# VH-VL binders against Putative dimethyl sulfoxide reductase iron-sulfur subunit B (dmsB), part 3

Target 1, 262 residues: Putative dimethyl sulfoxide reductase iron-sulfur subunit B (dmsB), of Halobacterium salinarum (q9hr73)
Amino acid sequence: MTNYGLVIDQERCIGCQSCSLTCKQENNVPMGQFWNRVLTQGGDHVDTPSGDYPEGGDGGTLEMTYQPTACQHCENAPCVKVCPVNATYTRDDGIVEIDYDKCMGCRYCMAACPYNARVFNWDEPEHRPEDGTGDVAERPQGVVEKCTFCSHRVEDGLDPACVVNCPADARIFGDLDDDDSTVSKYIAEYDTHQLLDEKGTDPSTYYINGEMSPGRPWKSKKLESELDDDEAAKAARRRSGSVENGYDVTPHVPAETAGGDD

## First folded at step 15 (VH-VL; from w02 with heavy chain Y101F)

Design x05
Fold by ESMFold2, fold request of step 16:
Structure x05 (fold): chain C 262 residues (1-262), chain A 122 residues (1-122), chain B 107 residues (1-107)
Amino acid sequence: as target 1 above (262 residues)
Amino acid sequence: QVQLVESGGGVVQPGRSLRLSCTASGFTFSDYAVHWVRQAPGKGLEWVAYIDYDGSYKRYAESVKGRFTISRDNSKNILFLQMDSLRLEDTAVYYCARGTFTWGFRDAFDIWGQGTLVTFSS
Amino acid sequence: DIQMTQSPSSVSASVGDRVTITCRASQGISRWLAWYQQKPGKAPKLLIYYASSLQSGVPSRFSGSGSGSDFTLTISSLQPEDFATYYCQQYYKFPYTFGGGTKVEHK
């Protein structure tokens, strides 16, 4: 059975905001709102670096790690549990969605979500251009909105827009219940973490930190499950570091390369 | 007994101000959005104003925007309507009304007060 | 603003009659439509919300139907206490607006 998830390689992410902007265009997101926001981590304050500042001729260690953050499509979703009209629900494929015809605008789900992943249309949404963007219908005043994993694209056999349009190949989408999927292999082979995992929400989004992965190893906009045999074979070679990977041309040894000694 | 009771209506001169109150009892007032709705004599119903459960968000009908202010005191279970620059077209019975669901935004009105009349003298 | 057009403006009926009242929105409002009953000198009373959901304590002879732009309130067998004015109201977006009312009177 399908269970969709997302892996974000923070070592590859350059903070360019392409994922946020393409999400906004694809999903007809209202002016002034974002479903995906690129945050920073590692400093004492929001958007501050970690490490030692360069001084004179000695090499500093300042880093800025970017954290693209949207709905985590949690397996144990508090937003689903608190919705009094079941407008928020989990699909059979693990995607958490909102039925806007049922949503009464109570915002319980916003209070319950620890990721601040939901936005609310207090006023009639404004778009530029005025008649909206993308093929996804505009949402009305009085409903909450969030990342949908681009379920409209996934149903057409395509990866989410933010995945396809990442210039650093830092975003990988796939089936967490398929041990042969790239997302499952990266979770097994690299040091990954989930945001606020102590909250017990069981996010379907995982973050790689420590060692750079091969990134998204296929070029087409198709879901991995829609690749033909030639495409799938090439993706497998890129994951394993055979030939077209400038950073890793030696077969990967699981868990040892993902920045861990475990 | 779930109740809403309006007060503060009366006869006023045009251009003057009036403050309506609505006292809630029998339910947790701070869990509900509340509205003002008015009805001119012999006429239909007109929505006037909205305030969210915690008072953080307010909306007004265009006919009263800039002149009326909705507010609430959740510690005393009271809804207010401050009406400034009153005009003859504001003549109506004013009702307070509760939204049906807790924290409601898109909500019908399940509990109404009996209304308070606002009229004018020269 | 969403204009609500209610028809008819009045109807004369007898006890036992089936009465239907229609309400049309100037744009699609999904199912965010309520029906109210108002008797002279009294506050409105909620009958139906979300187009077809019966409010607690309202007799089952009242029913609502419709979605999008066209809605109907039906009283299946009129009772003496049902002579009143009926209003529809959209609550899809602000400003929330009411129909002009339908007065149901004795023949």
Scores: ipSAE 0.581, ipTM 0.817, lowest interface PAE 2.0, mean pLDDT 88
Fold by OpenDDE, look of step 15:
Structure x05 (fold): chain C 262 residues (1-262), chain A 122 residues (1-122), chain B 107 residues (1-107)
Amino acid sequence: as target 1 above (262 residues)
Amino acid sequence: QVQLVESGGGVVQPGRSLRLSCTASGFTFSDYAVHWVRQAPGKGLEWVAYIDYDGSYKRYAESVKGRFTISRDNSKNILFLQMDSLRLEDTAVYYCARGTFTWGFRDAFDIWGQGTLVTFSS
Amino acid sequence: DIQMTQSPSSVSASVGDRVTITCRASQGISRWLAWYQQKPGKAPKLLIYYASSLQSGVPSRFSGSGSGSDFTLTISSLQPEDFATYYCQQYYKFPYTFGGGTKVEHK
């Protein structure tokens, strides 16, 4: 069964905030809200280093580490459990979503989330620009919203916008249940950690520790706007429920072409 | 018994102020958002104001914005409506109403008070 | 603001009749619609919430249907105590708005 996950290489992350901004634009996230944040380890402010500044010619211990943080799409999601109207739910592919037509704005899910990944539309949402880059409906006042792993893109066989637009290739998206996926390979090869693993939420997001990975393969950088008219029309038809043909919605993690040594 | 009881209505002069109160009993008042709704004599219902369960968020109808202030004291189980700069068009029975669900933001009104009448002297 | 258009404004009916009241929203409101009953000199009473959910203690002869912009309240068999004014209300977004009301009168 498909179970989507995200690997983030913190050694590759340069703290540029591209993931935060592209997510906002792609998903029509209202002004003042962010689904994807890039936090800095070492202080409460962005770009605060940890460690000590060198004194008297001694070697310093200053270090800059970024912590990209969004919804973790937990396998054991507390937000799903506490929702009194079942507006928050886990999809068959492991993505945790919100049915905005059911969400009554009780905000229990916000209290239950240990990652503070959810935001609430108190006022009528404002957008700049009016239209985002993705075909995603704006959410109304009175609902909670969060990262969806760009489910609208994933359904079209595309990587999330934050992954595609990362200039450092620090983000890798794929099927955790596919041993041949890049995300599975990296989790197997590199030392990783999950945020607040002691909470028992079982996040579908992993952070690489110490050693730098090769990052996201370059071959699959397509935005929806870069799709041919025919592919866009196909994507539109898929949304209209005529999913006849089982298109293998494998996230375009380019399979390493095994170079046949002939 | 779950109930809301309005008070403070009466006859006022235009431009004056009046403070309405609504006392809650029979339920955990601090867990519910509450509203004011008014009804002019022989007319329909008009939503007036909303206050969240903890009082941190408020909303007003455009017709009363800048003149009316909704507030609550959860320790005393009381909802208030401060009405300033009253106008003849504010003549109505004023109801307090409870949202149906605990901590609900968008909700219907399951409990209503009996209402309190606000009228004007000539 | 979301405008709620309720029809008819009045209906004459007899005990045992089926009564239908409609409410149209100026935009889509999903299911965030409620129906209220009001008798003269009394506060409104909630009948239906979330378009079709029957409020506790309300007789089963009352039912609500619809989603998006068009909604219906149905009284399957009108009882003597059902002669009253009925209101729809959207609570999709602020400001909350009510329909103009429907008076159910004795024929």
Scores: ipSAE 0.869, ipTM 0.941, lowest interface PAE 0.6, mean pLDDT 89
Fold by OpenDDE, fold request of step 16:
Structure x05 (fold): chain C 262 residues (1-262), chain A 122 residues (1-122), chain B 107 residues (1-107)
Amino acid sequence: as target 1 above (262 residues)
Amino acid sequence: QVQLVESGGGVVQPGRSLRLSCTASGFTFSDYAVHWVRQAPGKGLEWVAYIDYDGSYKRYAESVKGRFTISRDNSKNILFLQMDSLRLEDTAVYYCARGTFTWGFRDAFDIWGQGTLVTFSS
Amino acid sequence: DIQMTQSPSSVSASVGDRVTITCRASQGISRWLAWYQQKPGKAPKLLIYYASSLQSGVPSRFSGSGSGSDFTLTISSLQPEDFATYYCQQYYKFPYTFGGGTKVEHK
């Protein structure tokens, strides 16, 4: 059975906020709201370092560690458990979603989420441009919304938008139940941790810290460590915004195995 | 018994102010969003205002926006409607109503008061 | 704003009759529709919520159906106490809006 998950390499993350913005655009997230946040371990404010000056390695402990945080799509999801109308549910593929037609806006799920991953549409959603930017339908007033792992894209065999548009290739998405998936390999090879593991939510999101992983550029079938000089140069150009046509794009979720059961 | 009881209605002059009250009993008032709904004589129902369970969020009908203020005192189980700059078209029976579900944002009204009449002197 | 068009405005019926009232929303509101009964000099009474859920204590002869934009309240067998005015209401988004009402009167 398919169980989608996400690995985030914090050492590769450069705090550029591309994931946050891309998510907003792709999913028509209303003005003022974000499904995907880039937090820092140093504090609640954006780009807050931790430790004491000077930088680590120079006699200090100061460091910048980004903590990209969205819905964790927990296997033991408290938001699913507390929903009085069963609007929040886990799909067969492990994605936690909200049936907006059932959501009555009680916000109990928001209180239950230890990651503060859910947002509420108090007012009628606003967009810039007015018609929105994404392909998914706008959610109405009075409902809770959150990351869906871009289920609409996953169903088409594509990676989530935040993964595809990460310039640092810090995000790896795939099937956790497939040992041959890139995400599974990363979890197996690197020291990973889950946020607030003591809460027992069993997130489907894993973080790598302490060492930089080789990474898998989404426009390549190879890990960065496997790239020759020319391929590495192409990848670098992509990250710099000099994108050329003709990349052999290989999604982390193959089309033949991708899908949802919404 | 779950109950809402309105008070404060009466005869008023145009341009004046009136404050309606709705007292709740028989349930945990602070767990429910509440509404004001009015009905002009011989006419249909019109939603007037919404206030969420903790009073942190309010909504108004366009017809009363800027003139009416909804508020609540959860410690006393009372809902208020401050009506300023009253107009003849505000003539109605005013009902307070409770949402059906605890902390519900989208909700129907399962409990209604008996209503209080607001009219105008000629 | 969402406009609720209720029809008919009045219906004459006899005890035992099947009565059907329709409510149409100007846009899709999923199932966020309620039906109320109001008798003269009384506050409205909730009959149906979420389009088809029967409120506790309401007789089973009342039923609601529909989703999206078209909704129906049905009284399977009209009883003497059912002569009243009925209203639909959307609570999909603010401002909440009511239908114009349907008066069920004795034939």
Scores: ipSAE 0.870, ipTM 0.944, lowest interface PAE 0.6, mean pLDDT 90

Design x05
Fold by ESMFold2, fold request of step 16:
Structure x05 (fold): chain C 262 residues (1-262), chain A 122 residues (1-122), chain B 107 residues (1-107)
Amino acid sequence: as target 1 above (262 residues)
Amino acid sequence: QVQLVESGGGVVQPGRSLRLSCTASGFTFSDYAVHWVRQAPGKGLEWVAYIDYDGSYKRYAESVKGRFTISRDNSKNILFLQMDSLRLEDTAVYYCARGTFTWGFRDAFDIWGQGTLVTFSS
Amino acid sequence: DIQMTQSPSSVSASVGDRVTITCRASQGISRWLAWYQQKPGKAPKLLIYYASSLQSGVPSRFSGSGSGSDFTLTISSLQPEDFATYYCQQYYKFPYTFGGGTKVEHK
């Protein structure tokens, strides 16, 4: 049974905002709204988009760890529980979705979400281009919206747009119930954490920090499950640091291994 | 007992101002969006204005935009409609109406006041 | 703005008759449609919300149906207290708009 999740490698993330901006383009997210926000460590500060870097006061004391934050697609989702009309629901594959024909705009789900991952379309939304982008229509006024895991792409055998377009390969999407998936292997092999784990929401998004992973080990837009045997074998070798044809790569080395001196 | 009670209507002269009040009781006023709806004598209903539960978001019918101001005082459970630059076509019974659901945006009006009449002298 | 066209503008009926009132939106409004009853000198009263959901305290002889742009209010067996004017209203997006009304009169 499929259970989609996301791994974000914070050691690879450079804070470039590409995930946030491609999400807006792919999903027709209204001007002034974000379904994904890139936060800095120690606060909810949003870094500037489009290649701008945060200004530091004192370079010797400024720490830049980025936390891309969107809907966590929780398995114990408070937003699903509080919806009085069942507009918010969990799919059989673990994706949390909103039926806009049922959503009454009460925003209870926004108050219940500890991640502040939900936004409300107060006004008639403005989109660029005016007609919208991708294969999705303009967003309606009077509903709550959030990251969808790009379910429209996933149903076509493609990874979410933010995953494909991350220049640091820091975002990995896959089936948490498949022990052979890259997301499952990274959760088993690296130190990961879930945001606000004490809230008991059971997020489907995991964060790596401390040791850098190999990142997303395949280059195509396909879901991992859609790779052929050759593509899957190459992805497995890149994940483990094995030699790829024509290019010798070193495996990722955990920090504790690298810290010894003699 | 859930109630809305309008007041402040009367006979006015064109170009003058009038302030309508709507007093709420029997429910947590600050949890609900509230509207003004008007009805000219012998005519149908016309939505006039909306204010969200905390007063942070307001919308107006085009016919009154720039002349009417909706506001609320949640500490006193009062909704207001300040009507400036009144015109003959503003002659109507004015109702305050509550949205059905707490924090509601897309909701119908389940509680209405009795209405207050605004008219002009001939 | 979304225009609500209500039909008929009036109907003459007897107690016991089935009365059907229609409402058409100028664009799709999903199911965000309410029906109100108004008697002379009184405030409107909510009958139906979300196209088909019966408001508490409203008799089951009232029913609503429809989605998208076409909606119907039905009174299955008209009672003496049902002689009134009925309005539809969309609340899909601002400005919220009403139909022109249907007056149900004693034949």
Scores: ipSAE 0.405, ipTM 0.719, lowest interface PAE 2.9, mean pLDDT 86
Fold by ESMFold2, fold request of step 16:
Structure x05 (fold): chain C 262 residues (1-262), chain A 122 residues (1-122), chain B 107 residues (1-107)
Amino acid sequence: as target 1 above (262 residues)
Amino acid sequence: QVQLVESGGGVVQPGRSLRLSCTASGFTFSDYAVHWVRQAPGKGLEWVAYIDYDGSYKRYAESVKGRFTISRDNSKNILFLQMDSLRLEDTAVYYCARGTFTWGFRDAFDIWGQGTLVTFSS
Amino acid sequence: DIQMTQSPSSVSASVGDRVTITCRASQGISRWLAWYQQKPGKAPKLLIYYASSLQSGVPSRFSGSGSGSDFTLTISSLQPEDFATYYCQQYYKFPYTFGGGTKVEHK
């Protein structure tokens, strides 16, 4: 049985926000709202993502980590458990979805989600073009929205938009129940973690830290299961080595602003 | 016995103010969104205002926006409608109404009060 | 704002008759429609919510149907206590709006 998941290689992520922008365009996400965000963390001597330094501090070393965050599509999803009308549910393929025809806007699911992955349309949502920018239907006032793993694309044999458009190839989507899938192989080979795993939600999103993976090893927009034999063989070869034609990025920690130490 | 009881209606002059109250009993008031709905004599129903279960979110019909203020005191189980700058077209029976589901947003009205009449000396 | 148009504005009927009332929204409202009954001098009473769900304590002779923009309330066999005015109401988005009413009266 298919069980979709996502691996994000934080060693490859460059913090460019392409995943956030592409998600808004693909899914008609309302103005002022985000389903997918990239957060930034500083090192031990830095209080903010901007890399500020203590005055006269003992630091001279900064560490920057980018944390792409969206709905984790949890296998033990608290949002599904609390929905009184079953508008939030888990598909047979593991994707957590919302039936907007059933959602009554109680927001119990938002209170239950530890990732703050859900947003609520308090008012009629506004879109960049008046009638939206993607092939996904606009959502009305009074419903909750979140990342869908781009299920409309997955059903057409395509990877999610944020996966395809990551310039660092840091995002890998696939079937966690298929031991031959790239996501399963990377979870077995690399040190991975899940956000807030002590909460027992069993996220379907995994994060790689420490050792850089080869990244997404196929270039087409196809879902991995839709690759032909030649494409699949090339992907398997790329998993076995470093990224030959990939983009190597060393994130640069920004200096203090003109304000400086005083 | 679940009920809502309005009070505070009466005869006023245009441009004056009036405060309506709605007292809830027989249910956990702080779990429910509540509304004001009005009905002019011999006419249909018009939704007036909404307040969320904890009072944090409010919405008004355009005809009353800026003149009416909905509020609630969950410790006393009371809903209020402060009506300022009253006009002749505000003449109606005013009902308080409860949403059907706890924390409901898109919700029908399952409990209504018997209403209180607001009218004017002309 | 979403306009709600009821038809007919009145109907004359006898006890035992089947009565059908329609309600049309000016735009799609999915299934977010309620039906209310109101007798003179009384508050409205909820009959149907979510287009077709019967409120607790409402007799099974009342039924609702429809989705999108066209909705129907049906009374399968009119009883003496059913002579009243009936209102539809959308609660899809603010401002919530009511139909103009349908008066069901004695033939």
Scores: ipSAE 0.570, ipTM 0.815, lowest interface PAE 2.0, mean pLDDT 87
Fold by OpenDDE, fold request of step 16:
Structure x05 (fold): chain C 262 residues (1-262), chain A 122 residues (1-122), chain B 107 residues (1-107)
Amino acid sequence: as target 1 above (262 residues)
Amino acid sequence: QVQLVESGGGVVQPGRSLRLSCTASGFTFSDYAVHWVRQAPGKGLEWVAYIDYDGSYKRYAESVKGRFTISRDNSKNILFLQMDSLRLEDTAVYYCARGTFTWGFRDAFDIWGQGTLVTFSS
Amino acid sequence: DIQMTQSPSSVSASVGDRVTITCRASQGISRWLAWYQQKPGKAPKLLIYYASSLQSGVPSRFSGSGSGSDFTLTISSLQPEDFATYYCQQYYKFPYTFGGGTKVEHK
């Protein structure tokens, strides 16, 4: 069974915020709200290190890492458990979603989320520009919204927008149940951790630290809005088709990054 | 018994102010959003104002915006409606109503007071 | 603002009759619709919430249906105590708005 997950290589992340911005545009996230954030692990401010100069060595304690953070799509999701109207639910493919027609805006799920990944539409949402890049319906006032792993794209056989638009190829999306998927391989090969593992939420997001991975295998960087008519028709067929037309998790052998001789 | 009891209505002159109160009992008042709804004599229902459970968020009907202020004291289980610059068209029975669900933002009204009448002197 | 159009404005019926009241929203409101009963000199009473959910203590002869823009309140067999005015209300977004009401009267 398909179980989608995300690997984020923190060694490759350059803190550029592209994932935050592309997510906002793709998913019609209202003004003032973000589904995807890039946090700094370090000092008290964004892009501030902790410790003392120099980095490493005897007496050096300077450290800084970026931590891209969105909904973790937990296997044991507290937000699903606490929803009194079952508006938050886990899909068969492991994506945690919100039925906006059922959401009563009680915000219990926000309190239950240890990652603060959910936002609430207090007022009528505003969008600038009015239309995003994805075929995603705007959410009404009085509902909670969050990252969907770009389910609308995934259903079309595309990677999430934040993944394809990462300039550092730091984000890898795939099926965690497929041993041949890049995400499964990286989780097996590299030292990975999950956020707040002590909470028992079992996130479907994994972070790589220490050794840098080859990053996301190159497939496509197209946004949904950039698809031609044939590609769009193909995507539509995938959405209407049986579970068999899921995300192509075919293991891509990372092309040997020709080490640019810098 | 779960109940809401309105008070503070009466006869007032146009342009004057009036403060309505609604006292809650029989439930945890601080867990519920509450509303004011009014009904002119022989007319239908009109939503007036909303305040969330902790008082941090408020909404008003356009007809009362800038003139009416909704507030609450959760320590005393009281809802207020400060009505300033009153107009003849504000003549109505004013009801306080509770949202159906705890912490609900999008709710129907399951508990109503008996209402308090606001009228104007001729 | 969302306008709620309720019809009919009045209906004459007899005990035992099936009574149907309709409410139309000017836009889609999913199921965020409530029905209230009001008797003269009394506060409204919640009958139905979320378009079709029966409020606790309300008789089963009351039922709600619909989604999107068109909604219906049905009284399967009118009882003497059911002669009253009924209102629909959307609570999809602010400002909340009510229908104009339907008075159910004796034939």
Scores: ipSAE 0.872, ipTM 0.945, lowest interface PAE 0.6, mean pLDDT 90

